# Ledger of designs, part 14: VHH binders against Bifunctional chorismate mutase/prephenate dehydratase (pheA)

Target 1, 371 residues: Bifunctional chorismate mutase/prephenate dehydratase (pheA), of Buchnera aphidicola subsp. Baizongia pistaciae (q89ae5)
Amino acid sequence: MTLKNALLAFRNAINILDKNLINLLAKRKQLSLNIAHTKVKNNYPVRDIEREQMLLKNLTILGEKHFLNKKYIESLFSIILEDSVLTQKKWIKKYNLNKYKLEKISFLGSFGSYSHLAAQKYAKKHSKILTDKIYKNFSDVITSVEQQQSTYAILPIENQSSGLIIEVYKLLQKTPLFIIGNIYIHANHCLLAKKYTPILKIQKIYSHIQPFKQCSKFISLFPNWKLSNTTSTSEAIQHVAKENDNTIAALGNESYGELNKLEVIAKNISNKRNNITQFIILAQKKTYITNKKTHLKTIILISKKNENCEKIIRNILHKNKITLLKLKYYVTSKVLLEKIFFIEIENIYCIKHILKQFTIEIKCIKILGCF
Short names: E, the ipSAE of ESMFold2; O, the ipSAE of OpenDDE; V2, 0.75 times the mean of E and O plus 0.25 times the DockQ between their complexes.

## First folded at step 4 (VHH; framework vhh_7d4b_2)

Design V5 (from V1 with N59D; at its last look DockQ between E and O 0.18; V2 from the best seeds 0.00; counts 0 for: pae E 3.2 > 2, placed apart)
Fold by OpenDDE, look of step 4:
Structure V5 (fold): chain B 371 residues (1-371), chain A 121 residues (1-121)
Amino acid sequence: as target 1 above (371 residues)
Amino acid sequence: QVQLVESGGGVVQPGRSLRLSCAASGFTFSDYSMGWYRQAPGKQRELVASISSSGDYTDYADSVKGRFTISRDNSKNTMYLQMNSLKPEDTAVYYCARGYSYGDEYYMDVWGQGTQVTVSS
């Protein structure tokens, strides 16, 4: 074979490969469109940075196995991924999905957490596509919105079993943000396992310590189960999902189980069936208290140092013919007899006038929102 | 600056007791749930015990239940872990953590540097 012929053969082979690469890229693009459709339908963000990073990492490792330069592979697939993102965005725009807004929402937790679920629920309710921003504490969650890094913050304010979340209320006293909505989430644990796992074959269950306690009655029905602690329910679910073991299960929420392709073996296994957490949504936008009687509620926070504060508050509301929807409080100091009140009232025109009546021993009074 | 500093770790024989302390600073200690975690060599970090902000509620891992007692003194900004009847399997680095607990949610946002506990004959 002449050198020329050999070169030609090799060039032809490369051309074939290049053609194949184009075909593969085309197929990938089609899949990205399908993903876009699915994401929109389910209110998932277009971009998942963590996933992208993981994918790139795995691809670089694979590339190395084939003696391809890591930077080369990273660069190549970064371009491909970016194209995918652009394709998805373009598709969303083209198909008049303008009703969905791409907005960032900040919360404390992890993927699959109740905060995450609350965020998803909020997104669905308001036709939003949310990009999740996860923080380690409530302060940073709020700050992210204050600094316009995120549009929304979602925070828990009350749980039926544990009561008011005082750290959030303390933050609410200081933040210029407004409550623009609320979401209720039922904190119901499920037993989650691989598909077709009989409950009687389970030998070991994974969970955070809290869900174990919260499901103690159910667990007691299975005295032979080994309990294994994890740092979170998400971790427990992920662990079970990764393992090729049909004798293990996790406690957690159904939604995250489904996301991890686990099956619900048992539902409503919590000791308390109506464990509800109330979440609030914070934003920069001031909600206008209208002078008209609306179906809107006004939320007021009052910090007061008096043992009879509740009675005083109720009397003031009554005298002013204000409908009280909800009144909850937390004792912040037993010694100082200080309480923080969370009050929901019907929206009224003269709210400012009423608030001035709360003058005695008030440490703080603030309208948190109207929605 | 928010800080947690563990102390009280050491080497003890099986069956003996040890008391860990966690000194908190830089935040209102009484406003937060606290917890003890431990990490043994080659194992994942695990929750040992948790205590509510007021100290009214405590939770324990099954492996330490009845042997360990978590407590706190809010006036001293200090949390404690009394470890009795120590076993070799209790050998680990123990970490103090600040957290949030509500309903089924439990998150830690601040961690200490850890203190080594070694139980060996």
Scores: ipSAE 0.504, ipTM 0.818, lowest interface PAE 1.1, mean pLDDT 86
Fold by ESMFold2-Fast, scan of step 5:
Structure V5 (fold): chain B 371 residues (1-371), chain A 121 residues (1-121)
Amino acid sequence: as target 1 above (371 residues)
Amino acid sequence: QVQLVESGGGVVQPGRSLRLSCAASGFTFSDYSMGWYRQAPGKQRELVASISSSGDYTDYADSVKGRFTISRDNSKNTMYLQMNSLKPEDTAVYYCARGYSYGDEYYMDVWGQGTQVTVSS
């Protein structure tokens, strides 16, 4: 009877202690989440081996003072620390995904297009996780940012083989968006085919007409090859990847080939042409202002009917010792001698004064961005 | 609202000429690059010729270069394809398309219904 009453009392005491232990473990887990938040802000790693080893040593010493076995305390807190690290890693992963979930980058094209590659390069350069948003025309790409459906737009403005993309420059004249960056994509054409396809078994190659022209010397080495035009290099790669045919190949980008599980069977096959496409990144004024990055250059657009406009621009820059990084123009009317100039210049302390000189001398100027 | 309508197709003997027209409506024609594509039975749809929004830049498939001429009249919202020295291999359905082009990137978002060109030998 008395023995049973003593056992019940001890069991009730253990139950109270166990409830307290669970509460303490919950509080410890909450502190681990607070630590994860601090680590994200300061770019610290989750795992700190030296700190963990010191903590375990201190806890085993404390345990010895209470006559607790060293191996018991080491085992217990090793489990607690491992759970803490896993909890922190899971929270940080979810936090990073959610932080960038609302940031979208809009572009024209498909996955694996040069616009997509440019978007990925921009995201990597600025350590951003961006959601891709694909549109069918440049106007919709720009409108998505103007309407805040996307944070960034990426648009090509020039290709070394095809020249200026005039359609984009026309949109830049109308949009209130700011240019916040440049990305350059090099078109390094490769011959892509299914794994284990020898080049001598190739009978037909797929690509766009431009890569065929740019790789004409290499192609001439295989006069029996049949050439098939596609609407894009991305389409050529997708076609070869989907067909169960080891006698076909595509000319296109190595990275997109790899994404479609194709092998590179020949590299550096271009006629030594440097085919670079320049892309610009556009954003809202609020994004431009809040992105407090060091600005290295200023981009301006000039629309004026003046044969001497280029000379005036170069003279102002030379007089003020400003580096001209890029000057391009297109003719809107030969009869009216009207030209639209796109200009990149070095951004320096007195840039606002220089821009006022442009306004006085030229009168029709739009500042597109500074970055 | 946005429409492309092809005309000018038909049956013709080898060595003869045809002129295709594409009438555009429902958008600002002068803001877009345009192209002619063709598809023969059992083959992929291929680019024949493309023209920039201004008309200053043109591209042609090697198989038609020197024989076909692409042009546009922005005042009439119309694109043309002059096809000379026609060959049996040119037999296909010809499609008018609207979009953007730069380098080796072509993004066409609106297509016509096509017009049949048959070169009988």
Scores: ipSAE 0.013, ipTM 0.508, lowest interface PAE 7.5, mean pLDDT 80
Fold by ESMFold2, look of step 4:
Structure V5 (fold): chain B 371 residues (1-371), chain A 121 residues (1-121)
Amino acid sequence: as target 1 above (371 residues)
Amino acid sequence: QVQLVESGGGVVQPGRSLRLSCAASGFTFSDYSMGWYRQAPGKQRELVASISSSGDYTDYADSVKGRFTISRDNSKNTMYLQMNSLKPEDTAVYYCARGYSYGDEYYMDVWGQGTQVTVSS
């Protein structure tokens, strides 16, 4: 009877302790999920045997300090560590599948085009897995994001030799989408291989059919090379980067090759000389707002109807000590002397004051984005 | 009813000239880049020349540089190809195309029916 009451009290105390223990295990599992997120960003393996062994050693020392058996602690935390590894693997798999299915990037081009390379470069730069959606014109690319069929659009705005892509700038005036970033692509192809690969040792090159055609004059200088077709230049670069073989090379973009730690063996090898193309990334305002990154520049569109807008722009920027990063324009009417200006300025935290000055003096202004 | 109609093709002796025209209708001509393409029998269609929407930038295939001149008249919705010093290898069906071009990338979405150019002795 009196024993029954004492046992009930001890059992209640144990129940309270068990609830606290479960809470701590749940907190530890939550931290394992945070670790999985970090490992996805840094491409770090899930299992680290050396860390696991050191952790077990430290925990057994701590456990013995509290009069807990060494083998008991080793067994207990081995189970906890295995659960942590499994939890991280499951989360990463689910995250990658979900992200791939939900996010799409739209562009005008084909597989292997510079728009495609720009999309790949954007995805890698921001640690994203994106599904490509290819369209036949710039308007459909933009519409696909406006209608939420895709998350991102990527569009060229300037080529170093041919200048502004006016067609895209005309669409930027009409779209509610925001510019969230930019990517630069060299139009010329490079021969890429592992570090210290001499060109005379190369026996096989990988690429998509188009770069093989575009570099045919250079390739003809090495008639013994075997050409192996891949579905993309990015696949070719990844294959060469992963293979332990110093007799293979890829044709592809220099920037993507360097990201995969390949060395440029030859450059400027395209039959036709090319230069740098600048691409922008468009997204809906909601996506733009939730993309919280340090913004280095603001892009502003200013419509001017037959006034000295450039001098006014420069004066406002000078008075506020704001750096003008880029100024471009195109003429809409030569007889009316009408121009549309696109400017890039450094991003400042009090941008609203500066925009008020622009609006008062110029009257037609649109913020295209900050990135 | 976006339409491109080529004219000016024919049979000509080597060393002579032809002028091709492309009349455009059903769209705002000045908003698009334009191009001339050709396709010889058994060969892939290839770019001959391109011209930006304003006319300020032109590009040519290496095989026709110095011999062919592309131009456009946005007030008449017409693009032209002046073909001088014609060679037998210039024999092809020539197509007018509308679209977008920058650098060495060309994205044409509307094509004409084509006009035959034959250069033979």
Scores: ipSAE 0.361, ipTM 0.754, lowest interface PAE 3.2, mean pLDDT 81
ESMFold2 (binder alone), look of step 4: mean pLDDT 87; pTM 0.877

## First folded at step 5 (VHH)

Design S13 (from V4 with Y107F; framework vhh_7d4b_2)
Fold by ESMFold2-Fast, scan of step 5:
Structure S13 (fold): chain B 371 residues (1-371), chain A 121 residues (1-121)
Amino acid sequence: as target 1 above (371 residues)
Amino acid sequence: QVQLVESGGGVVQPGRSLRLSCAASGFTFSDYSMGWYRQAPGKQRELVASISSSGDYTNYADSVKGRFTISRDNSKNTMYLQMNSLKPEDTAVYYCARGYTYGDEYFFDVWGQGTQVTVSS
């Protein structure tokens, strides 16, 4: 046999092994992508240094049994692990970009409205990038999520000045959507600027016509201020945030000011004080655990034609030592003595048993959410 | 179809009273907040008064506080504005509105045709 024929045979054998090695590396990469999917779902970090160190140690020991150099195996698998981490990070980044592109939040109102502020506050609180979808009525807001045109809906349910928003409660009775969170918006406006400055240095304030009217008593204390109207409070705040001018300020909500990195110069400047609106966030998927909160709030809607319903609710909660956080109702018929109850309770690990007891004694019960 | 129809407007002397009515049809009246807006010549439309769906919460513009009273009868699908101690500055077209109120914000999506109130010189 010629040297050329022997060399060709060995080279062909190496080629087969290399092909097999590439196939194994591809399979390993596919498992890394499956691991990335699990990590993103459970919010786990991509890199696990203790796991990596243990894996390298075990592989080095295995390599030694096959007469492979320790430093060789350490170097090789360090490269493989680093590529795995980079592959996982790249896939997760692409997955998150696609997830955010699909996520929309629907609400009723204009830009700079309290609904808009609630949507922005929710997005910030959960580190989400959401596209705003504006509707002209609450039914369309809810329908957009039911039909998967939006991921989330934000709706007001109660305000200290106007009471319960009854249409929303009626829609909650009919919708299959779940409440997954609460946002509170304080109706009291603040004076906001790019950096803190004494009020006397302010020369011009920006806002929508509505906040100027709502803060008229405070504004009257500064007759030399020049007032400038914007299309919305959010645009006033954004304008002040973008300008390189410390003599201008905006009237608006503190939370939205913070989102735009503005400082609060004055608080509680509205003609009315302590006016709070509660918003709920609706989604198709129910959540049983939010932010690993030890004390969960559960919202229950109860509909029953019975004079004794409130007493039954309170008795069930008292017997099970459950804290009642909120009990509200509205009357659907004075003649029939019919009421719809909305209750919020503090849940300390044993909700299913209590819900069963409510179902037995009260019949018409709907669980709106747990968060 | 959703419809709001105002009535009770007219010409009245200063210091007199008028009662406006708004008849609602085509929707569940008791589910909505209701309001009265007015628009004087050369001025923007102004919220005069609002009332919650239950009738338990009311809000008034500072210019009409103590003089005007908003009320509703959910059994009759009707909202009212009792206007006392009328002034020439109250001269405007008054619009009935259906919508939602929360905080110091108001989102009205349906308005009536309007009814003229003239407080004579």
Scores: ipSAE 0.221, ipTM 0.626, lowest interface PAE 4.7, mean pLDDT 80

Design S25 (from V4 with R98K; framework vhh_7d4b_2)
Fold by ESMFold2-Fast, scan of step 5:
Structure S25 (fold): chain B 371 residues (1-371), chain A 121 residues (1-121)
Amino acid sequence: as target 1 above (371 residues)
Amino acid sequence: QVQLVESGGGVVQPGRSLRLSCAASGFTFSDYSMGWYRQAPGKQRELVASISSSGDYTNYADSVKGRFTISRDNSKNTMYLQMNSLKPEDTAVYYCAKGYTYGDEYYFDVWGQGTQVTVSS
């Protein structure tokens, strides 16, 4: 055997071995992706330091039995483990982006608006990952769902300080979409903190600059407080929720505070009176809501040209012992005494009999949703 | 086709009054909140006053509270701004706006052509 022929043979053997190493690394990477899928399903963190340390210890012991240097094996598998973590993180990021592409929620307003907060509250309640889609008017918000450009629309229908949002009610008369839920946003700012924190224990408050201005009279009662600006009220609430510190509080929305498991330390602290805004969620199809509700609601829109319509509605509900949860109306014509009624009632097994009575006594009826 | 037409602007001396009108057409006026914006040279637009669809709820900028009064007549599709005790700082183009208001949020889709108010000293 010539030296050149022997070297060629050894080089060919190394090439076969290296090919096998690449194949094994590829198989290991596929298992890392399978692990990522399982972690997302079960909400487990990507990195497990205890498991990584145990793996490295076991691998160095195994390497020692094969006369491989401990530092060599530690360095090599540290690189492999880091690539595994990066691979898992990249896959999870892509998975979350693809999930966002499948479902969109449309609303009127900017990021951090009450409509945006309502959309976030809806997504969290139903464990959904939704992509926000912003429009300039209510008609476009509804049209986006009708044309399947978005899965959900969220619209305000009433604010306690400004009344019914009549344009939305008119759009509800025309749209084939269903109301599948409602969300209440407390427009009043409140002081939010972890646990049972006395107000005198608070040293620093977090919020966006606008809530600080809107609550300036209340804040002036506590001149020793340090104020810290955040990019949004949502960020302020999330910051206080993540920190294990009972001396900090956030200024923001009560409903969003509740979602982040914060306690209300003070309410109604705004300079100007703000009231609760009710939002509805619209969709093409009735979506099954997995969250158990105390009572299911049926929303009915009724129109009639006579002033006795409210009395007829109340009499039908009373006769059938149905709880009236909400009754609102707006006048479409004072000359014709024409009103449109928005009614929320307790849903019962015999709801079809009640709807039949409404149809007989009131000829114009539209069922907007059950949830 | 939505149209908003402002009128009533002009040149006045400090301490005098003006009444602006906004005539609306092409939409159901009584369904919408209405507002008055102003823009002075070199400054950003500001909301001066707003009024709910029913007329029961009004809002004013701090700079005009107690001096200006917003009102509407849904039967005439017209909104008004009564401006009393005018100051040189009130000099601006005043715009009529249509949209939505609830709580402390304001969303206005359509702007009128504008009417010039000049308070000369």
Scores: ipSAE 0.253, ipTM 0.665, lowest interface PAE 4.4, mean pLDDT 79

Design S39 (from V4 with S52R; framework vhh_7d4b_2)
Fold by ESMFold2-Fast, scan of step 5:
Structure S39 (fold): chain B 371 residues (1-371), chain A 121 residues (1-121)
Amino acid sequence: as target 1 above (371 residues)
Amino acid sequence: QVQLVESGGGVVQPGRSLRLSCAASGFTFSDYSMGWYRQAPGKQRELVASIRSSGDYTNYADSVKGRFTISRDNSKNTMYLQMNSLKPEDTAVYYCARGYTYGDEYYFDVWGQGTQVTVSS
């Protein structure tokens, strides 16, 4: 044979072999997808380290019988197993997205507002994927859920510095919607970075435009810092958490920073001191809790003309061994001594008996939620 | 109908004072935060001052802090803005607004027709 003819023959043989290898890899990938489907149905995790290690040991032994290098087989199948795991994770993520049918959450504000942060915190806490819907007033936020244009509404009810949001309480009296959760947002901004990041080494800070404006006095102390805008404070925090860079920091909420494992480098850096804002989540469907949790929260709205109403409330709760978590009121008439009470209680048994006691002693009661 | 009617605008020289009034009708005044916004030609509308429903918590823009004072009389359904040491930069249409304020968040949904304030030398 000429060298050219011999090389052509061997190259053609390799091409046939490579085609067969691709076909086998494709078949293996299809089986991995079938395994992913089975794991979802049985709630098994995608990654199984013990099984992967056992598989690699068995394959290296088989490889040695065919005179293949152990490191070669380990490297090859490690790559194949990683692709399999990534393929399974991507399929499961897509399956879960289709299952959720994209619920919507309504709020007053803009991206990066406290309402937006509350919506993101609620979604993350409950492992939900939610589409944001922004409205211009609280009435429209509530109406969007009443008319089924959105699944959830988020509304502030109290800020520690500025007090009760009276208009929201008035809307709660009229709406048939139920409170299904509470979210607390710490209004004070912090400088957040990875552990052991010295403040003097920071060169660039990330945040939404709103926190930059709210922290302008603090930022002016570091004129060499470059400011980079993100679509949200959450995105800024996530970006800093992911990057392997100790010269960057984020401006944002302390609680969300901690959730992303960032350290608070500076506190109370806002131009104005703010305290915690409480948000409520409203939905059409009432949650009846008969699950395996040891405690329940119930939120009740009470209206009363009697001066002794707070004492009556406290006495009923004490008699029934119920923990009072929160009691707030608004005076509707100073002359008539009329008050609207908003109470949050923790109860492990029989809300019906307690409601009966309240009805006997107190004029008007509305259950706003139980969760 | 919800109505907000401003009064007290006019032309004044720098360093002088003006007092704006906002008369509210058609809603329970004492249940809402109130605010004053202003807009100069070619500029965006900005919040000047706000006051919560009880009158015990007020906020001011840095540009007017120490010069302007916001107040309200819930018995008269009226809000006021006392403007001292007026500067040419204060020239704008001033709008009374009803809404909500909490922490550093300000959301206003109803506005008056506005009153012109001109500070000229």
Scores: ipSAE 0.238, ipTM 0.666, lowest interface PAE 4.2, mean pLDDT 80

